# Ledger of designs, part 146: miniprotein binders against a7ua95r516to809

Target 1, 294 residues: a7ua95r516to809
Amino acid sequence: ASLSLLSISDLVPDLQFIFFWMSNAIEILYFIQQKSPAYMQTIELMDDKAGSKESLLSATISANEEAMTILEEVIMYTFQQCVYYITKTLYVVLPGLLDCNPFGTEPSSEQCRRAAGVCVCAVCVMPEAVRRVVSVFQTTSDLLQQYQVHSEIQSQMFAYLFFFTNVSLFNQLIDKGPARGWFQRSRVLQIQASVKILLDWAKGAGHNHLAQKFFAKFCSTVTILASPPQQLSQMSWKALCAEHPSLKPVQLHRILTQYQLMAELGPLPIWQPSSEDEAYIYRTVDLLESFENH
Below, E stands for the ipSAE of ESMFold2; O stands for the ipSAE of OpenDDE; V2 stands for 0.75 times the mean of E and O plus 0.25 times the DockQ between their complexes.

## First folded at step 11 (miniprotein)

Design bf11 (at its last look DockQ between E and O 0.94; V2 from the best seeds 0.79)
Fold by ESMFold2, look of step 11:
Structure bf11 (fold): chain B 294 residues (1-294), chain A 81 residues (1-81)
Amino acid sequence: as target 1 above (294 residues)
Amino acid sequence: SKVRITIEVEGPPEIAEILAQVIRWLAEEAGAEEVEVEVRDGRVTITITGLSKRMAKYLLKIIKYLAEKYGVKVTYEIEEL
C-alpha cells in the first residue's frame, strides 16, 4: 500500500474487509469451541466393538484441534493486518500532540460561537492534533462495533493501540524533548491538557482501565514534569519511584535531570538514586521503549 | 462485481483437507452463494461463487498466508460473473 494514503478515512474501505474476515473467523472459532464437548459426547455413544469408536474419537479430536489452530492463525494474521494499517496512521498523527496548544482562543465550531458567543474554554474545543488521534481511535471503535467483534478482541486491539501510542509519545518526548523545548513548563502543561482530552475520550468509550494501564509511563512522565518545583524538590528518589512504578530508573533519572535544568534548580543533584538503582540510571539501552514489548 | 474463485491446494492430504474445510467455513459464513470442495489424490479443489471481488481478494490473501505457513502449494483463478 502507498504511504501517501496514511489518513484513517482513506484506509477504511480496505480496513472494512480485513475486519470482516477477522470477525468471520472469530465467529467460526467460537462456534467450534462451543460444539466440541457435545460432538465428543455423541461419538462416545457409538458402538466400538472393532475399536472403531476409539479410532473415530481420536481422529475427530485431532481434526477439531487442527482446524481451531488454523482459525487462530487466520485471526492472528487479520488482527496484525488491522493494527498494521491503524498504527501507520497513528504514527503520522501522534507527534502533533506534543506541539499542540489546547488553550487556544478560537472556537472549534459555528454552533459553539453562536451558543456562547466567543468560546474561550476547552469544553467545546478539541484541538486539531487531538482530533486527528481521536479520529483514528473512534474509527477503530466504529469498525469493531459494525462487525460485532467479541469484546475480548476489542480490548486486545485497544490495548495494543494504547501501548503503541504510549511508546510513540514517550520515546519522542524523551528523545526529542530537549531540542524541541517540550520540557519547558508552559509546554508540559499544554501537553498535559492535550493528553487529558485523549484520556477523556478513552474513558467515555469504555476503555478507561486499558488507557490507565498502557498510558502509565507517558502520564507519569508528564505528571512529574508538570509538578511545581517546591513540591517536587521535597520528594525523595524513593518516593518518586513508589509513585511512578512504570518508569525505569534510567527514565526517571533522565526526566528529573531535564526538570532540574529547566526549573533552574542549580547543578547539584537533588534526587539521589538508591544504591541498587544507581547501577541502572546510566543504561542508555533501557531509556527508550520497544514497539515489540506488549 | 461478484466473482467465482477456483482454488487448488496440493500437499499432504490431511493438511489440504483441513485447510479446505476452514476455507469452506469462512466462505459460507461470509455468505457465498455456492461453495464446492472436490478431493482427489494429493489435490483439493475449492470453488467459491458469489463473493464480491474485494472480499474474494482479501480471502485469497488469507489463503496465500496459510499456504506459506503450512507448506502447501496454492493456485487460483478469478472469474467475473
Scores: ipSAE 0.745, ipTM 0.937, lowest interface PAE 0.7, mean pLDDT 83
Fold by OpenDDE base, look of step 11:
Structure bf11 (fold): chain B 294 residues (1-294), chain A 81 residues (1-81)
Amino acid sequence: as target 1 above (294 residues)
Amino acid sequence: SKVRITIEVEGPPEIAEILAQVIRWLAEEAGAEEVEVEVRDGRVTITITGLSKRMAKYLLKIIKYLAEKYGVKVTYEIEEL
């Protein structure tokens, strides 16, 4: 099936089994971790018949450690499989978030329309492009809850998904933004509104801290681009660096350069990088974010 | 439909036995009706009865991944009940 046709709903049947096995492996690991000390104490309390106790203890410890290691591998594998499938669906729907007009009238979601009447829930009033992204995250949340996955694993999964989303949106905006007109103030305001809806969802879902942390680069970029020329032209390079510490010097320089072109501003001496940052603004390898550093 | 899966693990006894134990735990936690483990001459045979076909298929994917990671040979058969 072409990636373009893959919805999160189509993956739910397979994801359910992955989440099931992940949850089971976590439960087993937790059980072993809790019982191992008590079991070791029981062996330690046994009569030491001719060194058999020490050998039994050592063998039991080793076997448990190896079993725990294997269970950790199962958890990591199943986690990676979940992330792999979920990120594929995100990859398909995320570009729509940059192109959507959240101020337009769009029909409510089909899921809520099947319920009796017009649903006015926060998801149903979302633009379709935003709703599609939120649906991926909500489905992930629902599956994690359904299978009672440990909270730490839930946090790690959302951290990665937000990371992935930020990298994807940031890279698309930096790379394609000028050509797509996404640097136009009207378009930037649409993007800002769409991202706010997503962040509001994340806040409502209990992931506010993670969302703020992992969306920082994209949000900083959008904030700069949404700034009126009169305001932004009064901010020095050093002030912008301090206000947007998530942006590398090369990234900030690129954003400001494209902003200048879009706003038809002449050269602004106050945006000139410091002598300390001058070497870094030419590091084009650091311009786009990498998916590998997480 | 429920299935019976028979898994054979060939490799170092220490790894094969521990892997078999983990597979047993996973199957039991999944609600398998019966899990049997036999150890003969460095080969471990695990028989799991009562899992759904889909659950069993994914368990086999996990087992295959583990086998590749730990350098053990795994073969399996699935019988529909």
Scores: ipSAE 0.743, ipTM 0.930, lowest interface PAE 0.6, mean pLDDT 90
ESMFold2 (binder alone), look of step 11: mean pLDDT 85; pTM 0.829

Design bf12 (at its last look DockQ between E and O 0.90; V2 from the best seeds 0.00; counts 0 for: oily chain .123)
Fold by ESMFold2, look of step 11:
Structure bf12 (fold): chain B 294 residues (1-294), chain A 81 residues (1-81)
Amino acid sequence: as target 1 above (294 residues)
Amino acid sequence: SKVRITIEVEGPPEIAEILAQVIRWLAEEAGAEEVKVTVEDGRVVITITGLSKRMAKYLLKIIKYLAEKYGVKVTYEIEEL
């Protein structure tokens, strides 16, 4: 029945135990790391034969290293389990970001009221699709803080969640965008606004650097598609590659092709790929990103 | 509800013993009421009393992962108290 759980809130009861064991292992690992210098100093202070002291010290160091290695495996395993459950939820909720209208009228709370000719709560609106994604990130952050997970591991978890989000959104846009009309400029502006809400969350949560790094491909795509034709038609292929290094040649070529169709522009010589890149613009195997990139 | 888990670890003695020590630390830090470790040649038995059934379930998943990673065989049983 666990496969039927699609909401992050439905997964919290399971995630709590996995986070608990991860934090438990981290605390023990830290204790061993802190204790090792003091314990080694105590062994060195023992009034004992040099050979016996050296043998005990060597055995203690070796046993601690083996225990630390096992604890690191526990941490890695529990981390992967957390990510597995969280990304299953993200996979379900992320496509909605591409369809939602952040400029829409749906209120984010039941206490929003309508007055004659005006909605008083319009300034509090967050689209439901965006709220579902933010809820996954926020719930993850809350669990990490609740169990006092080490900050390095918190950063690694959000790095992967942002990577996963970027891959999912990019692949959906490239794969389904032509059929869904997502390359129309007005739609791209809506998508851009929705992603800005995610970026604002990441900044407020202390993960701005990670979000900037791992959303780069999707953000570059949206930036190009949102550009006015007057501006974009003046930028050469080389200039676009320099402005958007996260995009592979096949990806940039596909984005420009869709932009050209959307804007009803004829062929633009300025967008002709460089000689070096011409071999790569038809590598369809490179078009979509892998969720398994590490 | 609270449970008692009995875990048997078979494998190279050095690995089985240090694995049992790590499992003991995990269980004690988690607040188990009692943790007993019995060592025989090539066989280590760990009895953990007082974890909740859900706590024990996820600990056993971790132990099974470690067993596969370190090339030891583990079997277990759960008794409700």
Scores: ipSAE 0.751, ipTM 0.939, lowest interface PAE 0.6, mean pLDDT 83
Fold by OpenDDE base, look of step 11:
Structure bf12 (fold): chain B 294 residues (1-294), chain A 81 residues (1-81)
Amino acid sequence: as target 1 above (294 residues)
Amino acid sequence: SKVRITIEVEGPPEIAEILAQVIRWLAEEAGAEEVKVTVEDGRVVITITGLSKRMAKYLLKIIKYLAEKYGVKVTYEIEEL
């Protein structure tokens, strides 16, 4: 109940402090890493009075290594906290993306309506469900930039968020799709269009490679389901496996089986799994994606 | 509002001192007006002055996490200035 009311905007005040401490810890770590060699050289250049130099050097090295380890823990902790809060907001808004009709005239977001002028920014013209998802990512991007978080950490955060999004959307589509009619071609085309808007945003934000990589499974699923029956019925199991390498055999088999049912196609021998894959199509444990595989 | 935070770290001196050093750096980078580290009765005491209440709150969360991870006991007091 309480999660449904949680918006990214409500978390920004808390997230700001987490991002602040994360950024500070990164800066300190970087500073120590850069200064440590020079400091060690200075100790090495000191007169070796009675073996005190070696002991001082060893103690200093050990202390710096431990300090850096602690700083890394601070960075990891703050990173995990950011991801935890951001993914909670994604969890709330992602289901709306699957039900979204991007071709409909949905009214502009309330946030942009408060600005007296019709904002014609790319986000304001997005369907509300897509905009809500993009808003989470954009807010994350803005915070990362505001606090000048190191680019590698930014990339890692977006990698995880895209991973989480892909897993969430894929699992929902596979599990609930048949019952909710998301496997119908018309609905799939809506989903495809909505995801394209998200991918276009990611491209514009400089995360094209990450988005393509981490959304591959969901995009492959949507692409198969969006394919006309006349086209897809001509593709063999082997060809589909080759074209969609992100899908496990059990996943592809499930998608094709549900597609067949939806399209009222008879059994298609060309979709029969190879003898090599036959054992794998029954591995139902591999059907849904795990959040732990990141 | 600005706060004064007093943090007491009880544990092996080697860990407590290094933790105190990291906390000092974090506080200084955050723009603390004063950071004092002292050793009292085998405890490392860190006094941080000049952080906002909200900044201090999250720093304390970090410190608590570190304390649990490293098996040290941390106590703290916050005074509003």
Scores: ipSAE 0.771, ipTM 0.941, lowest interface PAE 0.6, mean pLDDT 90
ESMFold2 (binder alone), look of step 11: mean pLDDT 83; pTM 0.806

Design bf2 (at its last fold request DockQ between E and O 0.85; V2 from the best seeds 0.79)
Fold by OpenDDE base, look of step 11:
Structure bf2 (fold): chain B 294 residues (1-294), chain A 81 residues (1-81)
Amino acid sequence: as target 1 above (294 residues)
Amino acid sequence: SKVRITIEVEGPPEIAEIIAQVIRWLAEEAGAEEVEVRVEDGRVTITITGLSKRMAKYLLQIIKYLAEKYGVKVTYEIEEL
C-alpha cells in the first residue's frame, strides 16, 4: 500500500498487538525487579550447606539479570516497532500542517459526526490537517492508556514523537518554505495558529513540558518569521541568539536571510553575526536537523 | 481462532533456556492456556497453546528478533485449533 494511503486507523489493529506485548514485557520486568531482592534474601537466609548457597545465589542472580536483559530487549524492540509505524503516519500527515488554513471553515470530524448531533469538542473544531496530526497522537495516547503502559515509557514515546515532528516540520520549513511561500507573514501566521492548536492539545494531554522542549526549534523559527519587520529589524544578532537559544547560528542566519529577502529589507548590520559565531554560520551540515541524534 | 505454537530454540544452553523462560512468561501473561518447555541437548522446545493467531504472529516476530540478536536458531510450527 502506498504510504499516502496509510492512516493511523489502518495501523491500529497491528499496533494493538505490539502495545500488548510491550506492556506485558514491562509488567514482567517490573515483577522480576521487585521480587529479585526478596528472593535473594531468601537464599541468603538458607543454611549454607557446603558452598551450595553461594553457587545457587550466583546462578540465580545471573539468570535473573540475563532474563531482565532479554525483557529489556523485547521492550526496546516493541517500542521501536510502535514508533516506526506511528512515525510513518506522521510523515504522511505533517506536510498538511504547513499548508492548512486554520482560520477557514472546515467540516467537523467524521468520528464525532457519528455521535448524535454536531460535536463542538476541541478536536471537532480543529482544521482537518491539524486534526489528522492530533489524531495520531491521541490514538497513541489511547493505546498507551488502554494497555496501561508504564508512565516512563509513555513519556519516552511522546518525547520521540514530538522530536520527530519538530525535526520534520523544521526541516520542511527551512528547506521548502521559501519555495512554498511559507515564509510569507500570512502563511506563517497560519502555521503559528496550527502549531498552537497542537501545543494546546499536548498541554491538555499532560505533555506540556515535553512539547515545549521538543518543539522549541520549530516554534522559535515560526516566532521569528511571524514577527513584524519593524520589530525584528530592531533586534540584534546577540538578542536573537539569546531569545532563541534552540537555534544554531547557521539556522538563525538562514532564517534571517530568508526573512530579509521575503520582507524586501536591505542588509541589516545589526543582524550581522558576532565574530564568535561567524565561523558557525557557514556550517551548512548543521542547517537541517538530524533524526539520528535521539 | 486459537493456535498451538511449537518453538524450537537451538544454541548455547544458557541463552536458549533463558530465552525460553522469557517466552514462557510472555505467553503466560498473555493468557496462554498451556505452556510447556522441554530442554534437550542444546535444544529447547516451547509449546504454547491457546493464544489467538494474531497474538501468536507478533510473539513470533519478537522471538525472531531475539534469535537474531542472540545468535540462536529458532524454528516454529503453528497449528490452528
Scores: ipSAE 0.747, ipTM 0.932, lowest interface PAE 0.6, mean pLDDT 90
Fold by ESMFold2, fold request of step 13:
Structure bf2 (fold): chain B 294 residues (1-294), chain A 81 residues (1-81)
Amino acid sequence: as target 1 above (294 residues)
Amino acid sequence: SKVRITIEVEGPPEIAEIIAQVIRWLAEEAGAEEVEVRVEDGRVTITITGLSKRMAKYLLQIIKYLAEKYGVKVTYEIEEL
């Protein structure tokens, strides 16, 4: 039950061993793949009959193939366990990003030093809520490096963590935003600044391409909401869809509706959905994202 | 806090032996002091000596997952050294 703790620092003493076994299994899989040619070369040097040699090679390849399949299951299982515990921690800290104020005075020098690769100034500081999220990402990065996890697996893990972050923030904003006042312009600008800090961390950590890909829906939402009315009112529905392809019609429609309420704008003809999209703007089943299929 | 784990794998011999080989590789790469595998009938016994208690805990979780996935029965004993 020790891995049921929600703080990432509380989880590390046990979580590190799951990372260890994942890395261990990956290393073994790599060595088996490299040894297969050498083992086959050794068999070819035997003076055995061709039929016996061919049969031995076939049986050896089949046995190694089954063992490699089991190793791949081990890697998948340990990867899923790492992600499970990390995302449980991340789920607890992410909502704070929507309520924090990164625009402050007198930022702590420790906050500036703690932000790996992030430049923080008096206009944009690292609030505690953002620091908690960055700490989860940074701790994950540190564990992956400590156990020398294969770079492809590191990328897959951060791809999922960024995907999870995007879904969690988007769903909370859409679902709770009206009641929490999160669509007010000052709040949206604060959220935008907080997301910028996360994106800067991802860039400094070498994950810029993954962050750009997997934060797209939430970033698009915040970008639209942060746009001045004079700029946004000049963009048609078609142009908005083209600029923000990550947003489904129901999602874009909801975002624009909340924007109209916040900016006290009446209906704009330029924001009328295309005839193709008109059927989809009320599909509430498509409004919130799934953690499993996106 | 080093331990000795004795793992019994029962099931179809081909699968049990392959699982045991994978467990052997995992333990040897992890730096276990000794790894012994005995094969008898449909039963495979794996003895791993010299892992830390926490390393053994999470190795056993992996083994239990494999047992469920591949339909084999796994029992184990842990002895502290």
Scores: ipSAE 0.800, ipTM 0.952, lowest interface PAE 0.5, mean pLDDT 84
ESMFold2, look of step 11: ipSAE 0.779; ipTM 0.950
ESMFold2 (binder alone), look of step 11: mean pLDDT 85; pTM 0.827
ESMFold2, fold request of step 13: ipSAE 0.789, 0.791; ipTM 0.952, 0.952
ESMFold2 (binder alone), fold request of step 13: mean pLDDT 85, 84, 85; pTM 0.823, 0.819, 0.823
OpenDDE base, fold request of step 13: ipSAE 0.729, 0.721, 0.723; ipTM 0.928, 0.926, 0.926

Design bf3 (at its last fold request DockQ between E and O 0.87; V2 from the best seeds 0.79)
Fold by OpenDDE base, look of step 11:
Structure bf3 (fold): chain B 294 residues (1-294), chain A 81 residues (1-81)
Amino acid sequence: as target 1 above (294 residues)
Amino acid sequence: SKVRITIEVEGPPEIAEIIAQVIRWLAEEAGAEEVEVRVEDGRVTITITGLSKRMAKYLLKIIKYLAEKYGVKVTYEIEEL
């Protein structure tokens, strides 16, 4: 099936089994971790018949450690598989978030329309492009809850998904933004509103801290681009660096350069990088974010 | 539909037995009706009865991953009940 046709709903049946096995492996690991000390103490309390106790203890410890290591591998594998499938669906729907107009009238979601009447829930009033992204995250949340996955694993999964989303949106905006007109103030305001809806969802879902942390680069970029020329032209390079510490010097320089072109501003001496940052603004390898560093 | 899966693990006994134990735990936690483990010279055979076909298929994917990770040879058969 072409990636373009893949919805999160189509993957739910397969994801359910992955989450099931992941959850089971976590439960087993937790059980072993909790019982291992008590079991070791029981062996330690046994009569030492001719060194058999020490050998039994050592063998038991080793076997448990190896079993736990294998269970950790199962958890990591199943986690990776979940992330792989979920990120594929995100990859398909995320571009729509940059192109959507959240101020337009769009029909409510089909899921809520099947209920008696017009649903006015926060999801139903979302623009379709935003709703599609939120649906991926909500489905992930629902599956994690359904299978009672440990909270730490839930946090790690959302951390990665937010990371992935930020990298994807940031890279698309930096790379394609000028050509797509996404640097136009009106378009930037649409993007800002769409991202706010997503962040509000994340806050409502209990992931506010993670969302703020992992969306920082994209949010900083959008904030700069949404700033009126009169305001932004009064901010020095150092002030912008201090206000947007998530941006590398090369990224900030690129954003400001594109902003200048879009706003038809002449050269602004106050945006000139410091002598300390001058070497870094030419590091084009650091311009786009990498998916590998997480 | 429920299935019976027979898994053979060939490799170093220490690794094969531990893998078998983990598979047993996973199957039991999943609600398998019966899990049997037989250890013979360098070969561990695990028979799992009562899992759904889809659950069993994904368990086999996990087992295949572990086999590749730990350098053990795994073969399996699935019988529909």
Scores: ipSAE 0.756, ipTM 0.937, lowest interface PAE 0.6, mean pLDDT 90
Fold by ESMFold2, look of step 11:
Structure bf3 (fold): chain B 294 residues (1-294), chain A 81 residues (1-81)
Amino acid sequence: as target 1 above (294 residues)
Amino acid sequence: SKVRITIEVEGPPEIAEIIAQVIRWLAEEAGAEEVEVRVEDGRVTITITGLSKRMAKYLLKIIKYLAEKYGVKVTYEIEEL
């Protein structure tokens, strides 16, 4: 029996068929969309006989619209199945990013520079936790390319995957960070380096815009936590909100509170929320992100 | 291995026939060797020959989804060739 269905490689034999039917349905839908105007033009050239032209046109339009609606449902269903299976795998591997150390000694970089160059070598020395996440993204990209899935659908799929990744990492950092020591400055710098490797993958894969958009909340959090105390303590609440618009007031307040604690800046709050934001900094229901907010 | 699947769709005739047409398109573009659609007494029968067993498995999952979505009843049989 299978010992684990959590690895993306274990899911590929089934995923490939779901990708196939999704791509198949997309191609049929676009074919019908391109042929509908030509068929309607042919009907418009017909002589009318007892209203036959208008009734035929109406029946053809209605049948095509219903068939296209059903094809759209097929595409949505298969898309949802793909992302469901992929995100189950991603959920298992993402926590490792928060615990790994992407900084190592550079003796392999000397040998790797000789063989392949420094930038290519960085990918070869990728930490195992980061490699597992990249493997999920890369396998997804390979399947989308293999089945020639329409580029807009490819973008939507990576939008969902990056959104899921952001929510998962952000929620775990905020929720488990104090107990796990993840707010320690050295850990934050390691987390920041690990995320940069993911962002570099996304850029190389042609998804830079999506990664920038959907990782914004997590990246803002890590950027604040990685800031030098002298620099951050000089910034007002208003300035921080403007610099980090992806963070809700309760989220920003929690991050700054943890920062102040770990930087040993004393118990007096440094950053004063605006009067409007004071109503929201204790709304703990808004602290963690929902996986349904896409 | 290749299979023949026979799908019975029961429900409002117009929607059952359109679902059958979509299934025909999907199967034909997937390279099915034969696709037959019969409409009799408000029941639609779709016979698809020549898909692999795994291809047919996931096509049937799509068909079951559509049946639930559009309120039609679907039964099927799979015969290995």
Scores: ipSAE 0.786, ipTM 0.951, lowest interface PAE 0.6, mean pLDDT 83
ESMFold2 (binder alone), look of step 11: mean pLDDT 85; pTM 0.823
ESMFold2, look of step 12: ipSAE 0.769; ipTM 0.946
ESMFold2 (binder alone), look of step 12: mean pLDDT 85; pTM 0.824
OpenDDE base, look of step 12: ipSAE 0.739; ipTM 0.929
ESMFold2, fold request of step 13: ipSAE 0.786, 0.775, 0.783; ipTM 0.950, 0.947, 0.950
ESMFold2 (binder alone), fold request of step 13: mean pLDDT 84, 85, 85; pTM 0.818, 0.824, 0.823
OpenDDE base, fold request of step 13: ipSAE 0.755, 0.748, 0.745; ipTM 0.935, 0.933, 0.932

